# Ledger of designs, part 2: VH-VL binders against Probable molybdopterin adenylyltransferase (moaB)

Target 1, 163 residues: Probable molybdopterin adenylyltransferase (moaB), of Methanocaldococcus jannaschii (q57631)
Amino acid sequence: MHKRIKNIKYAVVTVSDSRYNDLIKGKEVDDKSGKLLKKELNAKVYTIIPDNKNMIKGIVEHIVEFFDVDCIVFTGGTGIAERDVTVEALKEIIEKELDGFKIIFQKLSYEEVGFSAMLSRAMAGIYKGKIIYALPGSVNACRTALKIIKEETGHILGHLREG

## First folded at step 1 (VH-VL)

Design b3 (framework fv_bebtelovimab)
Fold by ESMFold2-Fast, scan of step 1:
Structure b3 (fold): chain C 163 residues (1-163), chain A 122 residues (1-122), chain B 109 residues (1-109)
Amino acid sequence: as target 1 above (163 residues)
Amino acid sequence: QITLKESGPTLVKPTQTLTLTCTFSGFSLSTSGVGVGWLRQPPGKALEWLALIYWDDDKRYSPSLKSRLTISKDTSKNQVVLKMTNIDPVDTATYYCAHLGEWELPYYFDYWGQGTLVTVSS
Amino acid sequence: QSALTQPASVSGSPGQSITISCTATSSDVGGYNYVSWYQQHPGKAPKLMIFDVSNRPSGISNRFSGSKSGNTASLTISGLQAEDEADYYCSSYTSSTLVFGGGTKLTVL
């Protein structure tokens, strides 16, 4: 059996054009999902970025290089609209996708919101020994994902660090 | 102070649609983080959560009852309305509306209406 | 069956301390810090006593305290008083719904 890692260090990243625009203009930002994730995961790092593939990939590199974190959790930009590029950006950099996360998350999401669950995509993958999650922007979708993240992230890290 | 009050019919017949109105004061459903839920309690039984609505019109329903329930709000009137279709005698209960205490999470209700008993019979 | 199990009844005398348990049949309570407790007197609406496991709303006596260990949350009432006689319900949010325990009738003898 692999050893389960405790005291996981998280980074949280909210993907939102409108929130990012408010942030850079010095306005107060209402980021409910990001605040929930930051609180629940006791996140070491938190930021807001726009719906931009290069910014999403760039923030992953920045966090991995300069911050001591084990896991990065994205919220937002996971829908099917043209502006929603979080999943596409992350798929360009991840080394291995954890397909089981998407399947389990979609099952739980369907039980809560029915067929509208199809319009928001969740993903998990491995990059440079870190776990990356991408979650829908809704608060309740983040609540659902937190159950999986809190239970399994330490187990995945234990597996990665043993082999 | 936050207050809520339920209103609607006290007697309904099977197969009809039950419409309940929650009228509140002391807060606004335009305020970020605010929500109002509906709960019920059959005589002598446990509490059951039915639905809730947030300030941004996001709605959550009990999975077992979702197909029968519609929740809506009228922020100008300080009202939240619950509709339950195809009513049955097992739906006989005291119905409560309540203010959501946790602004980010539907985990607890800090202020409750007095409740209204709805009896379903022929 | 209820996803949250409470004893049907508990009793105590004035000045005594009593504890009411709330046990999840799954890891929901153990996995989340979102347990609430409600007090209900006959014919009255429920009143929030504890939220997020151990937090008290403004105006609730410090005689009421909450805790959690593994899959079991507990409500403890110290210095028991006659007006504490009521039904007590625990509640927890799962991934998909808000669930309530079956309730515990507290009798002060």
Scores: ipSAE 0.006, ipTM 0.513, lowest interface PAE 10.2, mean pLDDT 85

Design b4 (framework fv_bebtelovimab)
Fold by ESMFold2-Fast, scan of step 1:
Structure b4 (fold): chain C 163 residues (1-163), chain A 122 residues (1-122), chain B 109 residues (1-109)
Amino acid sequence: as target 1 above (163 residues)
Amino acid sequence: QITLKESGPTLVKPTQTLTLTCTFSGFSLSTSGVGVGWLRQPPGKALEWLALIYWDDDKRYSPSLKSRLTISKDTSKNQVVLKMTNIDPVDTATYYCARIDYGDYVGYFDYWGQGTLVTVSS
Amino acid sequence: QSALTQPASVSGSPGQSITISCTATSSDVGGYNYVSWYQQHPGKAPKLMIFDVSNRPSGISNRFSGSKSGNTASLTISGLQAEDEADYYCSSYTSSTLVFGGGTKLTVL
């Protein structure tokens, strides 16, 4: 019944003060999670920004306005530390949250790391016809989320854009 | 150069806890994308992954053994420790520690220790 | 049982080419484009030969090549030499865990 959208176009954004500082100073940037996501999703757009609410919201608007993408994937800034503002920033702009993503991701994380999974604040939501994911900064968390993202993003888009 | 070496008891009795230490040089577990894992190989059998720990203290365990395994690191000493509880004769194996690195892709074990044979017998 | 299936053995003569297969038994394993191959001589630690399906580490002979089609990854060894005689293991990921195949014993005749 529901058509699954194929050939999904992704953008990947790494949120990290330290990596952003390396980037602007012309140093080689060690971004394992962002590069993993870029490669796995064949991302059309890849960038690094600092742990800053206005820059997180601004990059979403910029990508949505100027790039032909279906989905934006954030990695980093989702923990419980004061600098971790990715979830807070995205909650201010997201039109509808996809709570199921959080639940499924937490279940898979719990099966891997036990109660430490409660410190992870992954989320997903809809903004201007696009899907936005926010993932923890660890490469393993990104790998876990990739299974969900690769299998379900086309289904979500098909449902969202159903005729 | 990068080197890893396993150490611990070579003979353990059933029901005891096995503690193995991996000491490494030539890299740091504070480096983003780097981790150290533990693997084992019973005599004449296939290689089996047990656990790994990453630079950010993210820990992963084999689902079948997770309740028995604890992995930890001491970045200042260049050591990773594996503990396995309730040891059984079936746990007799050569135990390896190995470095995992991601680069632009998911992890793979690029450098291995020599292995240490652990025999479980009463 | 392993989530990755390999033949128990393969054999070839010096100068021949041989191929070792590694088949994912579940879609979860096959969903990731990340397969590594390890060579193990008797009594020695494994050595990384191929990573990310087809990439060779520095110092590995170009006689070793990797490929993937569908849910089956393959290691091909061309110009077979006596020192290639070893056990070969494939490895991949499932939902943030790492799995190994059962291993293939290569005999050089």
Scores: ipSAE 0.007, ipTM 0.522, lowest interface PAE 11.1, mean pLDDT 84

Design b5 (framework fv_bebtelovimab)
Fold by ESMFold2-Fast, scan of step 1:
Structure b5 (fold): chain C 163 residues (1-163), chain A 125 residues (1-125), chain B 109 residues (1-109)
Amino acid sequence: as target 1 above (163 residues)
Amino acid sequence: QITLKESGPTLVKPTQTLTLTCTFSGFSLSTSGVGVGWLRQPPGKALEWLALIYWDDDKRYSPSLKSRLTISKDTSKNQVVLKMTNIDPVDTATYYCAHTLDYYGSGSYYPFDYWGQGTLVTVSS
Amino acid sequence: QSALTQPASVSGSPGQSITISCTATSSDVGGYNYVSWYQQHPGKAPKLMIFDVSNRPSGISNRFSGSKSGNTASLTISGLQAEDEADYYCSSYTSSTLVFGGGTKLTVL
């Protein structure tokens, strides 16, 4: 049994073409999911990027290299449309997938929203000693995922630090 | 199986508040990804988007009309309500409510796949 | 108000292909895949024909196809039929809002 890590440092990244467009044009950005995650996880690193595979991979490398974080949480771009590339981008770089996260998340989602949960894609994986989560862009999906993230992230980090 | 129907006054006077109700069946507005929007079309003119509400109470408004619009939902009654203040003759239009499904949880503006029949609202003194 | 430009009218004969364009005054359409197309018969509510540039809803004929090049999205109707005669509207997320084109009246000759 590994010791749970306390005081986890989080980065939050919202993936949204429309919100990114608002951001770069200096307009007010309504990012409810990103703000919820930032508040609940006390994230010191927060940004918005477009639905772009190279930018998703690039932001991971940038955060890993320049910021002291233990965990990166993505919200958005996890659906089944061609523009939804968060899961695909992250699968190209992660070293190990935490399949149990997807299963538990889908179970909790099904209990809340029924069969519509089938079309939501959530993922977790390990990259360079850090945990990466990809969550749907909705506030409700983020609330569901936060139950898992807050409970288990420290435990996972304990295994990574001692393993 | 998804159906929506608009209801409200067909004739309103300038400066009043217009209240429109969308009553729907075949889906729940507690279902993740589901949203209901309001759109209008003045006689012989183009469609204009007004407002949208998602299952998680996320609300979006046309920037040019935001100060005049309030959208709300009553999930237990399968209803979405739009209020527009300070009504003017230029607001004369057929008003539609429509279903959208954000399959992806992106919180972005999505296409409207099922529409109500529309209700014509005439604004005159 | 509409920020997207469509031709006021297009026409074609049965069996032909026609294309309706939708051009943004900005480059937002070129960068974002939020383009939808609606068909509207007189006195009826609009019907979704295409979403996210090129995706068809269930039940929509493959005679309807969408594409995008630069700041212009296009709806193409192949094998033109009499029932295709209608008004067509494009829609996109541009300028931080959902906007509609002015509409195109398709006449089947």
Scores: ipSAE 0.000, ipTM 0.506, lowest interface PAE 14.5, mean pLDDT 84

Design b6 (framework fv_bebtelovimab)
Fold by ESMFold2-Fast, scan of step 1:
Structure b6 (fold): chain C 163 residues (1-163), chain A 126 residues (1-126), chain B 109 residues (1-109)
Amino acid sequence: as target 1 above (163 residues)
Amino acid sequence: QITLKESGPTLVKPTQTLTLTCTFSGFSLSTSGVGVGWLRQPPGKALEWLALIYWDDDKRYSPSLKSRLTISKDTSKNQVVLKMTNIDPVDTATYYCAHRPEIYDILTGYSYFDYWGQGTLVTVSS
Amino acid sequence: QSALTQPASVSGSPGQSITISCTATSSDVGGYNYVSWYQQHPGKAPKLMIFDVSNRPSGISNRFSGSKSGNTASLTISGLQAEDEADYYCSSYTSSTLVFGGGTKLTVL
């Protein structure tokens, strides 16, 4: 019997040194991508963290242990600059990579932005029965990823849990 | 505007189950991000966190007491209930319920409660 | 198991500044481990004074400030007043659970 999980509970995490520094100082934060993802996914959990491997890994553990979520979506820190460590941090903890996500995401990105899609380092994987997505920090990349996430996350969870 | 009040027995015997009720006003436990926790303080000792329940029925328990604790909510009555089994004289303490603020940023949800009930002293004696 | 260590007591005179320390015994993963401070007068419930290391809730006097260096957080009370005499507790998320320090009794002499 094919099972597709409905009413998925999402957490959204924005990775950004500058936005995190504004947040801890009590300033208003301009986080267009994180707010888009939070709204579109009706995310119950949302935060901003710096471009730091230990904090990325730590926030995953905290969310998994304290909150009832099915899926964690990261945005930011996925570029090729030295400070961009989201992909590297997540690869240290994920149990299985969903490498098909990267391929499909890049195909859709290529159709939208051409050769600039080569700079996209989006990924997805499984950790402790949860799905983790890592997306580029741009609003347009998040919109593209949302097409995949909204359609397939429930299907992936169905397979992960008993199917 | 946010208020919480603990109620339950003030005297219990060893081996019984202690049931405490937290009744609150000024917020709803159907509001996204909100939680309610239970804490205790033995006379002259430090505070100890016991349990936490969030708006989506997610529950967390102190690891050392998890096997003895059950936390539940009745959102329509604005109540959170804590049950502790196999009560012992060392469980004598003032028990508090407290409001965990809305989770806009999960970092602010780490280890703090912004409004507390007055507390209820529970004495466990033979 | 990881715990938070506070001095048992601290004292000061009116108008002076005092500092209460709170030291984690386990490793810190940067900003992951956030610290809160509570004030408790005899026979009363705790009152939140500081959260997330240095943030003050609305209505809390600016005489109260928080800071952190390494694995030690500090609560500083400036312009000490008689009504500040109370027990102070730090709290943090340590070892995947909520923990409280042993408490510090502040005496205003």
Scores: ipSAE 0.016, ipTM 0.525, lowest interface PAE 7.4, mean pLDDT 83

Design b7 (framework fv_bebtelovimab)
Fold by ESMFold2-Fast, scan of step 1:
Structure b7 (fold): chain C 163 residues (1-163), chain A 122 residues (1-122), chain B 109 residues (1-109)
Amino acid sequence: as target 1 above (163 residues)
Amino acid sequence: QITLKESGPTLVKPTQTLTLTCTFSGFSLSTSGVGVGWLRQPPGKALEWLALIYWDDDKRYSPSLKSRLTISKDTSKNQVVLKMTNIDPVDTATYYCAHSYYEGLFDAFDIWGQGTLVTVSS
Amino acid sequence: QSALTQPASVSGSPGQSITISCTATSSDVGGYNYVSWYQQHPGKAPKLMIFDVSNRPSGISNRFSGSKSGNTASLTISGLQAEDEADYYCSSYTSSTWVFGGGTKLTVL
């Protein structure tokens, strides 16, 4: 019954204090996870921001307002350290959380890294008709999440946009 | 110092299964981001991608050939194997294996084997 | 599915510049951002010249440059030399596949 959306337009945002500091100082930035996501999702929008709740919320609003995208994918800032605020920032703005994403992601992570998967705080949610994913900063975590994102994002958008 | 070398039969009959082995050195297929792909080129024609296997055993296949192709790796032997079923004269080509690295090269194929010519005839 | 379109041949004289185009025929906006270029001399394996539209691998001459506008990628070779005579292939990576152009034969006259 529901149509799957094809040709999904992605934005990718890397959350990292150290990479952001390198960027503003004109240094070469080694952003393996962000570059992987940009490439695999053919993302038109890509940026690096620091681990800051207001900047995370602000970049979502900026992308939603000024860019034609269907989905925003964050990588980094999802751990349990005090500076890791990506999940907290996104929970303040999302309209509905897609709890199934974190459950499926944790299951796949457990199969790869065992009980260490418990420290991962990946999430997904809906904001203003768009899907937002928050992923851990590691390349392996992003690779795992891409299996879910590529398979299901069009299906989620189809449900969201049926009228 | 990355090197790859293809090996397998040079002459195959129609309907048989073609098995090609890529043996490599100078890198490990357990290293994050590394992949090994297979490509072919019929005499006087364009390059065609067939399959690729990544370090994490994720496998990619050409959509037009997917039903005929199986790619596998043996990391301990530094080998990647491609099997193509139901071989046909149109499959006559030079077959190449090549190194890729998605984190640094955006999955471009930077180092190639010398190629092995496979002729399919009855 | 669409193929990448290249001219069958291009020619130039030593010291000149030439450009080879590579056009996505289906206008797939998301599919053709990751463009690579390969050089192939007769009887030899392909050699990577350009990746990610405009990046050169270590050891590749800066006479080779890549660019992209819309759905057309271009390889430009400046200061043509006799050894540049070869077949050139463009390739684009989608999220799960690689597509190659038909190839362009460069003749240095």
Scores: ipSAE 0.006, ipTM 0.574, lowest interface PAE 10.5, mean pLDDT 85

Design b8 (framework fv_bebtelovimab)
Fold by ESMFold2-Fast, scan of step 1:
Structure b8 (fold): chain C 163 residues (1-163), chain A 123 residues (1-123), chain B 109 residues (1-109)
Amino acid sequence: as target 1 above (163 residues)
Amino acid sequence: QITLKESGPTLVKPTQTLTLTCTFSGFSLSTSGVGVGWLRQPPGKALEWLALIYWDDDKRYSPSLKSRLTISKDTSKNQVVLKMTNIDPVDTATYYCAHGYSSGWYEDYFDYWGQGTLVTVSS
Amino acid sequence: QSALTQPASVSGSPGQSITISCTATSSDVGGYNYVSWYQQHPGKAPKLMIFDVSNRPSGISNRFSGSKSGNTASLTISGLQAEDEADYYCSSYTSSTWVFGGGTKLTVL
């Protein structure tokens, strides 16, 4: 039998050049998706970084080394534009991809937005005993992903920790 | 081979506490990943899950019955005990214990079942 | 009512194929990915026939198969035999609880 872990410690990372630039210039940042994820997951770690592959990989290593978290959830930088590098960066470091997450997420997204779901590049994977999710930057995409994340993350962690 | 057998009273009066014992062989409830569950089936009705205990003494209960149920294990005796308080005629059912397992996919299922014990609640 | 809906009865003749459905009362897509099927003869304990939608335990005849389409899981019994006459229950894990369908009585005519 697999136990579902209940007290999951989350980190939330928003990937956005524009929000990061506002942050460093001392402007108020409107991060609706990041705030939603932080609240819904009771995340202990929250930050905003730019659309940069080295910064994305670096923040994963930093969080893994210095913070006691079980799961890292990224929002943003998952589109098809040249600047959108979240999926590419994470694929360079993850040890195993959870392909089922992408398929289930896209099916749920298709019901909401039709064929525009084809542009969604959500993913999940395993890195050093932790789960990493990458979600689109929209609030609605994050709400859809939260349904999966809240139900399955504890189960996935149960599998990882039984080995 | 995995086998399980239920034992306990066959007739119980309303308001009493029902105590059922599951005695098993062919596996150890100290083995990581193993659990034992209790289920029931009223005459002519569907199966209903009641409770489950894992190898590490972690316990799960049906939300609607949680206040009435206590599950415990004695790994050295290969036994799991279910107690249900404040018994009512609607609790009349065949009670089963079952071995819980996972296929390597995400969900648990019950692959071996005891023969069941009919418990009738009447005055 | 049950969260999983099954027909109360199905019937078939020896050698035919029959299918028993198990439908989520919820409209949520993909909510029943891990469906198990149990066979129960009168006065006997349930026996696991199918787990995780379509997987068969060792020792279960390949005449029994499982599938899923949308919110409906199906148990198919091919080459129907007299000993297949029994009650069949579907089950799934939903909201941290195991739920069972209402059961389907299979009659072999």
Scores: ipSAE 0.000, ipTM 0.502, lowest interface PAE 13.8, mean pLDDT 84

Design b9 (framework fv_bebtelovimab)
Fold by ESMFold2-Fast, scan of step 1:
Structure b9 (fold): chain C 163 residues (1-163), chain A 123 residues (1-123), chain B 109 residues (1-109)
Amino acid sequence: as target 1 above (163 residues)
Amino acid sequence: QITLKESGPTLVKPTQTLTLTCTFSGFSLSTSGVGVGWLRQPPGKALEWLALIYWDDDKRYSPSLKSRLTISKDTSKNQVVLKMTNIDPVDTATYYCAHEFTDYSYGYLFDYWGQGTLVTVSS
Amino acid sequence: QSALTQPASVSGSPGQSITISCTATSSDVGGYNYVSWYQQHPGKAPKLMIFDVSNRPSGISNRFSGSKSGNTASLTISGLQAEDEADYYCSSYTSSTWVFGGGTKLTVL
């Protein structure tokens, strides 16, 4: 039988050089995607970091070590530009990739935005018994991913915890 | 100085639609993390949350009442409006609007409340 | 019914300490750490006393403190004063929903 975990604890991390620069300079930060994810997932843990592989890997270790969360959701840094390193960073630490997530996400994105959906590289994977998602930085992409995340995260955690 | 004030009919008949308006000052419902919610309290009973609208127009509804509730905002007038359809005597209660705040540091608190408006439903 | 269980009443004398419990049902987690406490005097709107389990808003007396153990949150009032006599409600947020306890009437004898 399948068991779904209820009351999942989320952390949300926005990856954005420009938003991070605004943040450290004490400026108001307009983070629509991060705010949406924090609100929709009831995430108490939320931060903004730059497009930097070591910062991305470091924040995963920090959250896993010091916060009681089941799932980390990244938004931003998933495109094809040289500065977009979220997927590359996470692939270096992920123990098992959930390839089905990217396939289903791209199918839903295609239904919404057509062929431009192929320019984003959403992913999901497992690290130390936790689920990590990486989503595109746009609000619409985050809304699309939330349909999958809300439906399936508990099921994935159930499999991880049943052995 | 945050203040909120409820307004609307004090007596309504069963099957009608109840429309309540919250008028506020001292904050903007365009500020990140800010919401305005509606709650009610029947005479001598517990508080019950009804609906909330956030700065980015995200709307939340009590699951048991969702089909009857509509919340909207007019940021230019500093108003939030709640509509409840098919009113029933069981809906007799004091209705409150309240300022809500959620950000990285704080979660989901109602820190300032209107004084409340008693709505009586009778035939 | 509410998902959060509070005792119907509690009483104490001036200068004493009292504690009001708020327990999530076994079917509900009771929210992570999004627990708030509200004070309500007769005929008045609720007033936020505690949020995020143990934090006090500006202007709230340090005689009010909050804590949580397992699925039970507690509000403690030290140095009881006559004006503390009121109804107290706990609240939690989970799954995009606010739930409230049934309320506890505090009597200062």
Scores: ipSAE 0.000, ipTM 0.510, lowest interface PAE 14.2, mean pLDDT 85

Design i1 (framework fv_ifinatamab)
Fold by ESMFold2-Fast, scan of step 1:
Structure i1 (fold): chain C 163 residues (1-163), chain A 121 residues (1-121), chain B 106 residues (1-106)
Amino acid sequence: as target 1 above (163 residues)
Amino acid sequence: QVQLVQSGAEVKKPGSSVKVSCKASGGTFSSYAMHWVRQAPGQGLEWMGYIIPIFGTAKYNEKFKGRVTITADESTSTAYMELSSLRSEDTAVYYCARDSGYDEGYYFDYWGQGTLVTVSS
Amino acid sequence: EIVLTQSPATLSLSPGERATLSCRASQSVSYMHWYQQKPGQAPRPLIYDASNRATGIPARFSGSGSGTDFTLTISSLEPEDFAVYYCQQRSNWPLTFGQGTKVEIK
């Protein structure tokens, strides 16, 4: 029976060179998107890392191995600039991409930003029985994605765990 | 630095059309949305529509739908706004303005100097 | 469409005084931006996403608010600050502006 999983455990990772630099210098970090996601998803695992492909891949492996989570949500580093490597890093490790997420996300974003939403490279995929989302760094993008994540993550996990 | 330069003032008769240009220099043209905003004398700002040059897709305020056409020429980094069936109420300064980007909430970070279009009989 | 109501319509103040401008939206908005316009000039970006100062904007300008209620504050008016100020939402199509608040010399 395909059943939506309840009580999903989330990790949230913010990808930002500037916020990471503030963090390591002991400054107050203004991470509105990461804090929103942490609060809305009741994530116990939350961290900030730089825009670095190896760090992104490394944090996924670390979280998967050492933390009891069902889903990892990234915010930031998903644009089209050279520094934006979140999507590229995740594509190197994910086992299967969930293309429907990108389509639904862009449709929901349309009312806010029109066709400009297509420039955002949000993605979702599966890795070692866990779901990984990559979201744009803006608070609005995270709010839009939360509608999809809260509705669909349990259904996806149900399918993964029951074949 | 990004700069937007618009075409010069126009005087048009009722029922005619006007086409205003906006040439961008500096920065990347194709991936930023270019909007058109007008302002009637002594009045506030009114959004007309926009285009994303890389996609060639435009969206319009319903108030102007059927009368406004927004286009872009990537080879010359120029956006255009054509307004047809002109009425005296269309007398306004027409501005082009660029979206900053999604992470900044798409505020209008650069504006053209404005083009005065006067519609008189 | 989202209607933005700015108040007051006119603020008559002297240099050195504090200016507080309100913008209220008919429904909750994702992004609120503020622009300054002087006679004969294009609007100039001041504040983006409610509280962030645009490049080159002096520290005396600050923005705050969320949901439907937003405020622009000028802590101590300089002569060059007497202008019309517009709020603008980026939430729903069509994009809309407030009617403007004119800050004028008393």
Scores: ipSAE 0.000, ipTM 0.510, lowest interface PAE 14.1, mean pLDDT 85

